# VH-VL binders against Transcription termination factor MTEF1, chloroplastic (MTERF1): the designs that were tried, part 8

Target 1, 262 residues: Transcription termination factor MTEF1, chloroplastic (MTERF1), of Arabidopsis thaliana (Mouse-ear cress) (q84x53)
Amino acid sequence: AGETSDTGILFREKLIYLQDLNVDPHKALRVNPSLRSAPISSVVSVETLLSSTGLSRPAVGRILDMFPDLLTSDPESEILPVLRFLSNEISISEQDIPKSISRCPRLLISSVDYQLRPALTFLKTLGFVGRDTITSRNTVLLVSNVERTLIPKIEYLEEGLGFTREEVAKMVVRSPALLTYSVDNNLVPKVEFFIEEMRGDVKELKRFPQYFSFSLERKIKPRHRLLKEHGILMPLSEMLKVSDGQFNHWLLELRLRSAERR
Short names: E, the ipSAE of ESMFold2; O, the ipSAE of OpenDDE; V2, 0.75 times the mean of E and O plus 0.25 times the DockQ between their complexes.

## First folded at step 2 (VH-VL)

Design K19 (framework fv_bermekimab)
Fold by ESMFold2-Fast, scan of step 2:
Structure K19 (fold): chain C 262 residues (1-262), chain A 123 residues (1-123), chain B 107 residues (1-107)
Amino acid sequence: as target 1 above (262 residues)
Amino acid sequence: QVQLVESGGGVVQPGRSLRLSCTASGFTFSSYDVHWVRQAPGKGLEWVAAISYDGSNKYYAESVKGRFTISRDNSKNILFLQMDSLRLEDTAVYYCARGFDEYYWTDSGMDVWGQGTLVTFSS
Amino acid sequence: DIQMTQSPSSVSASVGDRVTITCRASQGISSWLAWYQQKPGKAPKLLIYAASSLQSGVPSRFSGSGSGSDFTLTISSLQPEDFATYYCQQAHSFPLTFGGGTKVEHK
């Protein structure tokens, strides 16, 4: 290769191809300037490989729009190894490969040797093995940097809450989304509310780590306020895992039983 | 009352089929993984199959794989076990049992069990 | 598959005795182990989950210990209602597997 420019006709043909995929050509060229000189056959080969996995054309377009660097990737040396890793090392079934990619397109721009495999190895040490192995639903954990993202979150739970590494590992396996949450924007505010306003025992958080998956402003605070107004104490799981309708019905039943005790 | 009730057991001939049902009441059935566990007369417990809370994942013991199919209907709070190509070795009391909650786990235990339904064979 | 080896297969004991039952996994299962009690003609009852956590409503004389591949169920002072068969069960990997059972009988 090495060509630095196209004729006007070939360049226009590439723009039409991108627009047909609903890829923003202006954004793609800004993010990936090498796209200007890349042959259209090279770009088409990437779309062909991704479509061969079962991804719909609109889905492929969304991925390429999100990560324009893929448009000039070598399918065999840069993309295919990721697909093989998902099939052979994660053991994701052929029919679930498109779902895995659609849920986490960042997999396709992640190095198998420097990102995905080290992350998998680390997650296995936490207990993502056997029945809790990484599946198409949890591949987002594989694109997180071990040293800069995963370890600091585990250290926060270990040091900030006074839990052992083994206890934190069990929490994370039961609620993998914990590893995707921001320490400063999600974990800290929810821990602060639990300890300071709810006067909760941190042991309940290791029993119900799904606490961190609930909206602080839309669910945790409003339900706690209602329970506090009525002098009702209950476990986090009973408080949070039910629908608003079920919670309201349950609260009415408790109020009726309280009235009968008078 | 949190309860599981099995039905559909009976006397069958080898090679025939049976469909077992397990009806749940008193809890949010759609939030729990559920299991089938069997016990041959005078023998120990043998895990048979499980289905995830949303029905997306199904698991089977090697002895029943390809012959039994687990399914659930969350709108009716019913768990099913379709048993095809029945063998004499399938003679057992079949229990349904509640496993892990989607949001809150017992960390390994099945905490609610049905009374069991007997599957046996005519001589 | 993970094999669960339970011992002894039976034990003879008297009311007030300390009874210990062991369970060994063929590979590491961390703390993903439960213990059950079964009385004749009845469904199993969960006693212990996560190797050492006592199920709500279960008497404190029951306790579990161990991690990795070796586990123990202890009944500190056997009561008349404790004469039953006990099973361990690993929840680490599918297929789930039970131990062969330990029958606790009168001397």
Scores: ipSAE 0.000, ipTM 0.412, lowest interface PAE 15.1, mean pLDDT 85

Design K20 (framework fv_bermekimab; at its last look DockQ between E and O 0.02; V2 from the best seeds 0.00; counts 0 for: pae E 18.5 > 2, placed apart)
Fold by ESMFold2-Fast, scan of step 2:
Structure K20 (fold): chain C 262 residues (1-262), chain A 123 residues (1-123), chain B 107 residues (1-107)
Amino acid sequence: as target 1 above (262 residues)
Amino acid sequence: QVQLVESGGGVVQPGRSLRLSCTASGFTFSSYGVHWVRQAPGKGLEWVAAIWFDGSNKYYAESVKGRFTISRDNSKNILFLQMDSLRLEDTAVYYCAKVSDEWFYGDYYFDYWGQGTLVTFSS
Amino acid sequence: DIQMTQSPSSVSASVGDRVTITCRASQDISNWLAWYQQKPGKAPKLLIYAASSLQSGVPSRFSGSGSGSDFTLTISSLQPEDFATYYCQQANSFPLTFGGGTKVEHK
């Protein structure tokens, strides 16, 4: 049996098909050179499988544009196992499969045996069980390597902040996004600012781990500066959860009360 | 079994005072924030006041600020609401409500509520 | 203060119906939203927290969705015990505020 050759006509038909899906053909070929020699039937079979989950044609196109390697994936051996893992091991309902994929397209290029299942097992040891089990809302945690990504983050919180493994586990179950943040670019700068500039007690970080979800430059620093300017101390939750308008209104009311006492 | 039991409600005259109590059992009271939420007859829910697990950080709705005082006695597992200068608009069933999460700040979801105590006024 | 606008104020439904209740915050509250069920003469019961997380012991037919300012509570197949008043509540900032309530009543 012969392989599908990339003659001018066959190649052009693949480009037209990709453009119809709103997939950038130049980017796709640059990222996935195998696409040049792959049969068009292979690309069609991938689209068909993804559409069968309930994803709209534009949504499928966006996913394939993001991850062109999917265009030459074998649906039965590379994609279907991921879908079955989500349905059978995580127990995501059929209606929520499209939402899970749309929220984290990287699931589709992740190995079940070498990535997704090991990550799930590790997350369960941290307390992602029962009411806190992995759902369509937090499947993004499954695409991070346990040894190279997840464990170093846990170790930073444990050793860097002086927390026990049990305390860190409670923090990440409470604020799962912590496991998605960069240690060097997100966690460390926010911890340093909290300790050095805000002179905060690190124990507050384990009681309000959502601290790490707020922008250091756009929210934490500007609000701390305003509080420091007025000699005010307040809990992180009251400082950070409110909108800019609410925070500014509160400061104006405080200043008004102070002025009225003179 | 978590239980919250309110008491102290009754018929009162405008301008008078009442003190509501909420007795807690079945959980470590000193580890949880507790709130007061009221509901006027046939109306919706209105948040009134909050106190943090250690007795610090108290919050009040604008309509009651300066008139109501929230406090707690962790040694007796009791939450209080001292209501001064009562108005007809304060007529409601008053519920005490427990925040869902032990120790964590900023999570104001109420997993357990008392049965409520009625505060009403005679004509 | 954050205003919570709930709609509709009442809905007539039959057992087996899909019921949808919406809640709109006047400001971005991220996902700090809860849904409660209240039956006549009873205290409210927590159904959903953090906009989409199902409280332990609550049937899977209840689901929450939304983020930012627009939120939805869905009951996929209404049961006889589901006829009640439902309230949303923002947990973003003080003062905490509730929606006006939606009464789910028999058609």
Scores: ipSAE 0.138, ipTM 0.624, lowest interface PAE 6.1, mean pLDDT 88
Fold by OpenDDE, look of step 3:
Structure K20 (fold): chain C 262 residues (1-262), chain A 123 residues (1-123), chain B 107 residues (1-107)
Amino acid sequence: as target 1 above (262 residues)
Amino acid sequence: QVQLVESGGGVVQPGRSLRLSCTASGFTFSSYGVHWVRQAPGKGLEWVAAIWFDGSNKYYAESVKGRFTISRDNSKNILFLQMDSLRLEDTAVYYCAKVSDEWFYGDYYFDYWGQGTLVTFSS
Amino acid sequence: DIQMTQSPSSVSASVGDRVTITCRASQDISNWLAWYQQKPGKAPKLLIYAASSLQSGVPSRFSGSGSGSDFTLTISSLQPEDFATYYCQQANSFPLTFGGGTKVEHK
């Protein structure tokens, strides 16, 4: 009777601790059943390691709430290798480690050997080296599957757009976000619109890969329609890089100039 | 018309620092990447450094990395090259050059150049 | 780094002659190549970009050809004002690199 009472008390303390950390205990126990039998010291050890990186306690809580499996992870064998990888192989500064983790918590639940390192190796072949190396801003690429996610995008740019490997490499290095966009839902529709409706030259996409970062429905199509209605042609960069206000101003100026030439 | 005017060159002692400037006019300076290219007397052209239109990225030749710093002030249409720890092999005419394409990434052709400014060393 | 090998280093020619200069890259650079003209005491001038595109204002006697690793600048009929040094430049990747130059001189 005494052992059962003690177990209940300890369990309750753990729940209170999780709540204090702003981790939903119900979700945590549902997602990570091992948490029920795990000592509170396991949770504390994980928190301590994460906090040691410079993460705030609220940030730690958010991460642990997002990935409850971390609550029963071994800090030394499962978390520390990721941190070391970021520091030693990616050369992310100590100051940027917490930023990287906060931006992409999935790093913490990814295998160094089976995911992060292979991704890095592949990315290096695309030119992510030296000045163009992976940074805290694009670590999401490290948690992307090489074969299922990254390669298909490269293939589309090569085969679909007719770019060489070298050209594609230049594009993705200068616009890493390209590798985060869906081929079917983002790249293909935008390319089709550019070629078919805008009658653009594919070479312009090569030179301005940021084209793919803009909303097709909210920005590209509307601005193109306006320009087309007035018989105005301009490069993608001029069309899209400016704010709405600047665009409207430019449109007015172009209209005036056109009228003066007539 | 597009103009680039370099200044700040002169005679310097080894180990000293020098700051070059390039003032741009006749185009939207903030929309273009700009580069430094140098030429030693009687020699060929050597790329030195590059900076993106918004200053978000910088590139350096290995020969100047860690010693030279490229920067720009888009509000004043000025490009800078801070040269520290100068060496005799840095003797050259330094040109600022405008990239041909606005906003674009990857085409690094130079359609306009300054007249250059000479950096030499005293014995 | 990409090495650009330019040949010849110098060429003697007369007005009206056809002049050909070659540039070879150490690797495939597609069409990422430019040609410049430089006269003594002056800054370089862009002649050709993207291997074969003529820069605005450049006479049609100048032409560029090639793709991959081998490129050629041709002056169909040399004029008095064409005596200068010519450079190729790759724009494929950093660091940007130039050829060693070709001086076109009077015969």
Scores: ipSAE 0.005, ipTM 0.482, lowest interface PAE 12.7, mean pLDDT 90
Fold by ESMFold2, look of step 3:
Structure K20 (fold): chain C 262 residues (1-262), chain A 123 residues (1-123), chain B 107 residues (1-107)
Amino acid sequence: as target 1 above (262 residues)
Amino acid sequence: QVQLVESGGGVVQPGRSLRLSCTASGFTFSSYGVHWVRQAPGKGLEWVAAIWFDGSNKYYAESVKGRFTISRDNSKNILFLQMDSLRLEDTAVYYCAKVSDEWFYGDYYFDYWGQGTLVTFSS
Amino acid sequence: DIQMTQSPSSVSASVGDRVTITCRASQDISNWLAWYQQKPGKAPKLLIYAASSLQSGVPSRFSGSGSGSDFTLTISSLQPEDFATYYCQQANSFPLTFGGGTKVEHK
């Protein structure tokens, strides 16, 4: 009775604490069953460490709801090393640490020794150094596995586009988002469409890597079909960087100009 | 420090040609678009011409198309504007302006401007 | 071409006043809009890009808002150094176009 009641009170306090943070307790317990037996002091210690970085209470709640395994992490051995890595090895300012974490919460569940540092070392070999170093805005690259994710993307750009390793390295340093796209679901279909349907010059993809950020079905294909239908040649960036309204307006003007010159 | 310095302005005769230069320093010139923007005395700003970072695409305002040619020499960090068949309406201070974002070629916000060079006509 | 209609053409204001300048595009430009400040005899200076993003080194009393076709630059408390002409510029498509300017002058 009394002992069970005290254990039940402590468990209820933990659930109320999570609800106050806007962490879904059902989801958190399902994802991290160890949370059921974890002392509330452990959960509070994690929240306290994250808050001490300057993260807002809603941001802390969102992070913990996204990664409930953090609720049972040891702050000193599992979280603090990540914070030290960002501060000391990436040299992110104290003001920017919470921004980097908010942009990429997965950093907090990543091993410094087995994931973050190896990724940083590899990215440096590509040219992410000096003026082009990793910043709080692109720390997402650090959570990508070098051998399973980063290297395959670079190798696809070499083999699929016929670029040298040096050319690809320069391209990804200019456009780091290239390292975030899926090979199978993004790069391959868009390269195949560009080469096979658009009959494009691959050097244009080197100059305009934003091509890979546009929807193949909603923007690339429809605009290509319209240009092809009217026999119009347009640089890739002009084709894609304007709104649908402006593209259709420009297309109408070119059709009128063409008719006047016939 | 980022610096853009225009030169080549002056007093010319209508119908003649003039070549403006913009020398860039303090940033990787070959990674950025650079544009020409002009301002007639006492008037507002008018975009004139653009060239991509590698020189591959060039764009012109309708008022100067066919008369002006933009070009760049990335080995010397220089932007050019060749102005042919000059008209009195071309009287302006001409600025070169750097596009702000080094990662995306479609961003046309101008974060650094030169001091401008004046083009005017003798009567 | 996208016409940028800027209003008012001038405003007389005192130090400490809240100043609001509007810019209307002739068609939807999403958030592809910049604001510039120009003082007499000087080149323009970028204040706001992407409609609402404050350029580095610009005081926080400047703010931008809007999307689509209607945009606003606000100076929350005018300072003596803010007397200048302000221009909006669309970055949606070529030809790039500027508004006609708004001169903010001492009353």
Scores: ipSAE 0.000, ipTM 0.390, lowest interface PAE 18.5, mean pLDDT 85
ESMFold2 (binder alone), look of step 3: mean pLDDT 93; pTM 0.948

Design L01 (framework fv_libivirumab)
Fold by ESMFold2-Fast, scan of step 2:
Structure L01 (fold): chain C 262 residues (1-262), chain A 127 residues (1-127), chain B 112 residues (1-112)
Amino acid sequence: as target 1 above (262 residues)
Amino acid sequence: QVQLVESGGGVVRPGRSLRLSCAASGFTFSSYGINWVRQAPGKGLEWVAIISYDGSNKYYRDSVKGRFTISRDDSKNTLYLQMNSLRTEDTAVYYCARDVTEYFWSGDEYTTYMDVWGLGTTVTVSS
Amino acid sequence: DIVMTQSPLSLSVTPGEPASISCRSSQSLLHSNGYNYLDWYLQKPGHSPQLLIYLGSNRASGVPDRFSGSGSGTEYTLKISRVEAEDVGVYYCMQALQTPLTFGQGTKLEIK
């Protein structure tokens, strides 16, 4: 009978509550052991605050399943400051707060003072101001550590590719997703393929930074292979932006014109 | 409820055409790519084609290229597979399956997996 | 095209016992983004295929925790910790690294 019998009913009530939210209780307990002793009322308070922003019940459940540490967070001291930051400092409308959180749930586990505000300040120095200011669509940039994540990516583009800070700033403002990509796992392989296999001019990457948003294996490599086999050269934007049907049509058209020129 | 329902299957002679339809409901159809996957009697699954969420990208299995055309009509929440010059080896149950292409908040690469499948429609090509 | 090979082609399991299915790819499914583009599907008799695991190890919504996926590169494994009667069917691995998307030949799970 022991200690497990003393808390069995309350613990089961908590498990049932989590299952009703589609939160995996075993995963949650493994990731957040404090959940074992946390009162159900505290867990409910977190759900209530998140739901009050306009998030649907399934969306709240997905967020709590993704970040079980939230289940034992103090709503007023740990979650509400994030919501206020989004509303007051980013100026996201209350109607768009749920959208911002759904796109980037990690905002809720991020410190305003030590992560979100420093990241916002840094991003403003790159040109995320005015019409290019941080909005509900790109709050994901705020959850990256400035010194360990954002600066190394800027430095890679500056020093590794020979771009000026102003050129890099223009690239990331035009393609903010660049700041979310891994240097080692995304940027480097795509740059190496572009320079070594495609024999590309790095200036084209400044003109078309969206290059990094395309799959290396599913789009970049296959289309380059087809162009190379037919001896055809085209700008990156024309190569990658178009549908497969349009690309194949252009490939046929270019081959026809090349044959006619004799 | 999220669902996909196929129709248009039947019995045809070799060389004829069929148009399969896949009706979507319970989700924003225009936000998802959709796959066609077939299964011959007593055989395994075989991928046929995919169309991107905006209809701009289409990929086909080599054996159906030039004969099959995948298309979509977002105003009707419907996917189509136009099957021309049908062969006996095209005999199968045809499934449409929703493609989940997720943009990771921590990355840029897309993932392709099929989370919702229709019940299938049977195509029999025989003389 | 990437060739997917499953082993075994069939297995019979007593309810409550574990089951393991292997999947091998002709080339690495590990992408430069760090993810393994391998998915697992189950087709129960008379039913459509259903997603079990995506990106190597992620359990799909509604899939019991007794199902787990592991592996990287060219070698992948689907494990069922405690087989139940409802788990009967044909299991397929699929690579999603490049088109054409290719399935393994399937593994039939039956209850002893």
Scores: ipSAE 0.000, ipTM 0.379, lowest interface PAE 19.0, mean pLDDT 84

Design L02 (framework fv_libivirumab)
Fold by ESMFold2-Fast, scan of step 2:
Parts: structure tokens; C-alpha cells; sequence
Structure L02 (fold): chain C 262 residues (1-262), chain A 124 residues (1-124), chain B 112 residues (1-112)
């Protein structure tokens, strides 16, 4: 009775603390059942460490809300090694660590020894070295499992495009986001549209692998339909790399130049 | 400390050219998209141009297209704005500002670092 | 281009009183990723603009908690719970959903 009452008081304090961080306590408890018995000092220690990197309080709250398992993580053995990996092995400056984490919060729940370092080693073999090294903008590549996620995507591009692994590796280095995209929901629909509707030559995708970074529904399809409507053919890079305003201006300019031939 | 410092402003006559520079320090310059934003005397803020972190994409305000060129030299941690065929309407303080502009990342951070500005006056 | 409209254009407040600024966009700033691409900036007299709020409601590093952003789609609000002398300046909303980025007209906040 006394112990249940004391536990209830501590539990309420924990709920209030989470609510102050804009963390949904009921979602957190559902996702991380160990949070029910974890001391509040554990949660405070995690928040303190993350805040010490320069992350704003709302950013810390969003991260903890997204990954409630962090609330019961040991800061010294589970979180600090990630922060040191980013500083010492990736060489991200102290001021840019908060941005790196905000861009990829999953880094904080990823093992340095079993996930991040093996992924970095694999990415280096693909050509992510020198000027193409991993930076704060593409640390998301480090949280993907090599065998289950990265290699299958490379193999899909090999089979789908008829390219060698060396050719696919060069495409991936030029457009790293390729390794973050779903095969079924992103890569396959874009390859099929390019081949079947656009009648594209797959060799053009070697020259412009950034094709896969553009929205199929919001950019690729609408711009292709406009070009088809006006009987215009152009390289993918000219089609996709410009703003809607710039594309419309270019389209108008081409139409005017065609009319002047009259 | 993280900072951006603009230079290259001055007084020029209409039709002339100026090249603005923005020197970055205290952060990994090659990781960031950088904007040029201007402000005419006593007027509001007006976005001019952006260059992506890898230099692969540049976007411009319609009124400066064909006249202004944004570029970067990551080896020197420096951003440039080449301004040709200047008009009296281009008279403004020009700021450079870094931001995150990534279609494949869900974590946008706004334009969090700004320079002090450099003044461009286009008049006789 | 997306048009950004602010109201009021000027505001005079006694220190310690709250202030509220509205921003309307000509089209929704809500992206399919669930984020609203609206920022708030403050330009103090004689200073460069500084970021206050990004993605509608996220307070930038170093910004006091008396500042808050809310809203979604086409309607956004910046609130200052208790105005201090250092808050004097011109406030701008900006959309970053698409290029060109576009600013509101600005709201000048003055102390009575």
C-alpha cells in the first residue's frame, strides 16, 4: 500500500516531466514498457545529455516522442558513443551535431559497433571517401542495415537497370538518397514510369541518378505531361532541376522561339 | 564561432556589375544550402537566390534571372553572387543566410545563421 | 508564387503584455511529410534578421520560451506571452515550401 502509493507519486512526476517536453506519455509507455518502472533521474539524464549538444528543448522532446526507447537508455554507454562517433569518426563539427541529429534522430538508437561503423565501412567501399565522404547531410545512410537494406537496393538497381555493381555504386555516390528510398514504393514506380511512359534510355539514369530524388506525383509526372502536351523532348536534368517558375518560363521561351519560325 | 561575412558591395551606375562574396567560418560549409536575401532601404525582406549544398541546383527570384548568378567555392568556404546589368531596383543590403533544403530529409531547420549584410547602391 | 500576408502591419505594446501576429498563405504550406513549411524571423533595428520559429511551431536555438508559433495549412500565428524591450523590431513570416521563398510584408512591434 505504502510502496504502491510512493510508486504512484513517482510515476505522476514522470508523466508531468514528459508532458512538459511535449512527449506523449501514453504512447511512450506503450512503445517502451520499461519506462513504467524506470526512475525519473534516468529520463532527466537522457534529456540533459541531448540538450548539452545544443539541441533545443522542443527538438529533444520530438526525438524522445519519436523514439521512446531513448527514455530508458544509459547516456554513457548508449548515447554518448554515438555523439563521439559523429565528432571523431565522421568529423562533424560541434556546432553541426544538433543539425545531424535533427536530420536523422535514428542515429541515437543505433549501435556504433553493430550498425553505424559497419555501415560507414561499407559506404566507404562504395566510394563515400574524400569529397564524397559522409557529412551531416547524409548520416541517414549510417542507420540502414548493410545486409538487409543497403545491399538489396544496390542489387535491385543492378537487375532493374542492367548495370554492374561498380556502375550502381557510382550512381549511389552521386545521389546518396537512392539508398534511403523504398524499392517497392519509390524506385520501382519511378523506373517503370521512366521506361514505359517516358520511353527513356536507362543510360540517362547513369548521367542523372538524381532522377530518383524527385517526387513522381508532384514533379516527374506533371512535368512530363506538360512536355508531352507541347511535343517537347529534353534531358532529365533540364526537366527536373529547376523550380516550377523557371520550368514554366523555359517552356514559354521554347514556345515563343518555335512561333518565331513562322 | 559560426559566422557568415558578406563583402563586395558598393556604389555603381545602372548597367554595371558587382560581385558579392560571403565567407563562412565555424561550420562545415559544404553541408549547407545558402541563400541570398536583400532588403531595399526602408522596405521588407526579399529572397533572391539559393544554391544547394553540393552546387547541383540554383534557384532565383524572377526579377534577377539571367542577370544574377549564384555560385560557391567549397575549397575557400565562400559563396558568390555575380550581379550583371544592375538596375536602380537592385539597391539594397544583401545578406547571405544558411539553411537546410533537403527533399529526402524530414528535418528542416530554417535560416539559422545570417551575415551582417553588404550594401549595394545603384545610382548615378 | 506563394503570397504571404501579415496582420497587423504595426503593433504597439506595453512591456509585460502579450502580442500576437498573424500570417496567411495563398496556398497550404502543409507538405505530404506532415510538416508546415513556415518560418518566423525577427529583425531588430540596425541588425540582421534572426530565426525565431521554423516548421510552424519549433523554437530556434537560443530563442526564449515566451515566443511560440502555431497554425497549419494557410493560417499561422506568432505569439509573445509577455513582451520585453529587446523584442522591438520587425517580424516576418516566410514560406519555405517552394522556391521562390516568399516573405510577408513585416509587422513592426514598438513599445508604448
Amino acid sequence: as target 1 above (262 residues)
Amino acid sequence: QVQLVESGGGVVRPGRSLRLSCAASGFTFSDYAINWVRQAPGKGLEWVAIIWYDGSNEYYRDSVKGRFTISRDDSKNTLYLQMNSLRTEDTAVYYCARDSLEEYFDWYGGMDVWGLGTTVTVSS
Amino acid sequence: DIVMTQSPLSLSVTPGEPASISCRSSQSLLHSNGYNYLDWYLQKPGHSPQLLIYLGSNRASGVPDRFSGSGSGTEYTLKISRVEAEDVGVYYCMQALETPYTFGQGTKLEIK
Scores: ipSAE 0.000, ipTM 0.407, lowest interface PAE 15.1, mean pLDDT 84

Design L04 (framework fv_libivirumab)
Fold by ESMFold2-Fast, scan of step 2:
Structure L04 (fold): chain C 262 residues (1-262), chain A 125 residues (1-125), chain B 112 residues (1-112)
Amino acid sequence: as target 1 above (262 residues)
Amino acid sequence: QVQLVESGGGVVRPGRSLRLSCAASGFTFSSYAINWVRQAPGKGLEWVAIISYDGSNKYYRDSVKGRFTISRDDSKNTLYLQMNSLRTEDTAVYYCAREYYDTWGEDYYYGMDVWGLGTTVTVSS
Amino acid sequence: DIVMTQSPLSLSVTPGEPASISCRSSQSLLYSNGYNYLDWYLQKPGHSPQLLIYLGSNRASGVPDRFSGSGSGTEYTLKISRVEAEDVGVYYCMQALDTPLTFGQGTKLEIK
């Protein structure tokens, strides 16, 4: 029978197996029709390989639910090369492999030759070497397309903000999350708010690139508006790095000093 | 499995107090803001309160301000709603609902994607 | 407070037919960051609410593609391209722009 057929009982066995893993069978079948005809032993072999890395059963289930194409992947030719790349080329310890995968499940469906290795090479040119090399905490950068995703973000920071490539590289190495943020939906709105409403000096963004890691709506705007309301100025790092409780305490203290001086 | 489980509901007289709990499992509780949303019998959904991921920001519906207190204990993966001076109008099923990931201040929002099954509060004479 | 108004309050649909629900806000929910802070929730009889759509048009995980959200500013629409029996319940829009978060009054979907 073709990929869209099943023997009934074997199909039900697969559905029960997927449900036990907390994988939505209807979603999995919709996304991966090949699952209908795939033997259960094939699905089990994928789970076995992922579990052997140290991933908990619920974590494996979440990954397979997120990427149902993995359920019919060949473990040796499609999954194992990614695990070996993480161990051999990035030098992630065996204990940290599960963390790398849990933080970025997309690694498992990414081509080593056409995505992961080219991205690593590009990131090295930006300064992700030596002390700042890619680790289990930064593997998310490897799943971004160099030409369509990473380069446009670098170009935005370079051309849009008037920074040199060297300055942008230093910012990105200091705050790698910058490369994960959308230009149109994250970077541009935060830059516009900083320049237009906060009337900030763009040079501050080079000194505190972590600015872009803070919520515009929940942290940047509310804190700036409170400071502006009370005529208070403070550095970006002091404004943003503290908890809301600490910020409210500092705002009260600054307000009291300002009122007493007047 | 990502879950929220409410408890602490019951039947009380007006003016009394109840404390609701919401136990979280299967996710990093400390990375999420959590909401309390209630629903009176046969009525629509009504937002009650929210607590930020770090517990420093708390917001309330006007009708419960000064009477209800939202809090969290991340060491126990548990959210609380202390309800004082209860009124008959507070009678409802109370749900806790998780909201977007907020560990390092990223500007993203996924709605209230995980809800508990609810716990029933009845305030009657 | 931002007031959310839904229409219709109730509709009955034959299985396989389309359904459409409207939601109006007293203030624009389109913010300067380009996002529409409007969510859609479904509450099936005897169940907790579940997220269908967030930020105006994004389907939540596990939500069938027959559900779609559209609109901007003060007017939003939830569409079901072909209603199934499991879609029965009360649909709520919610604004997430400002506290207090506010829900519409709900739209009850019934099967004929």
Scores: ipSAE 0.000, ipTM 0.379, lowest interface PAE 17.1, mean pLDDT 84

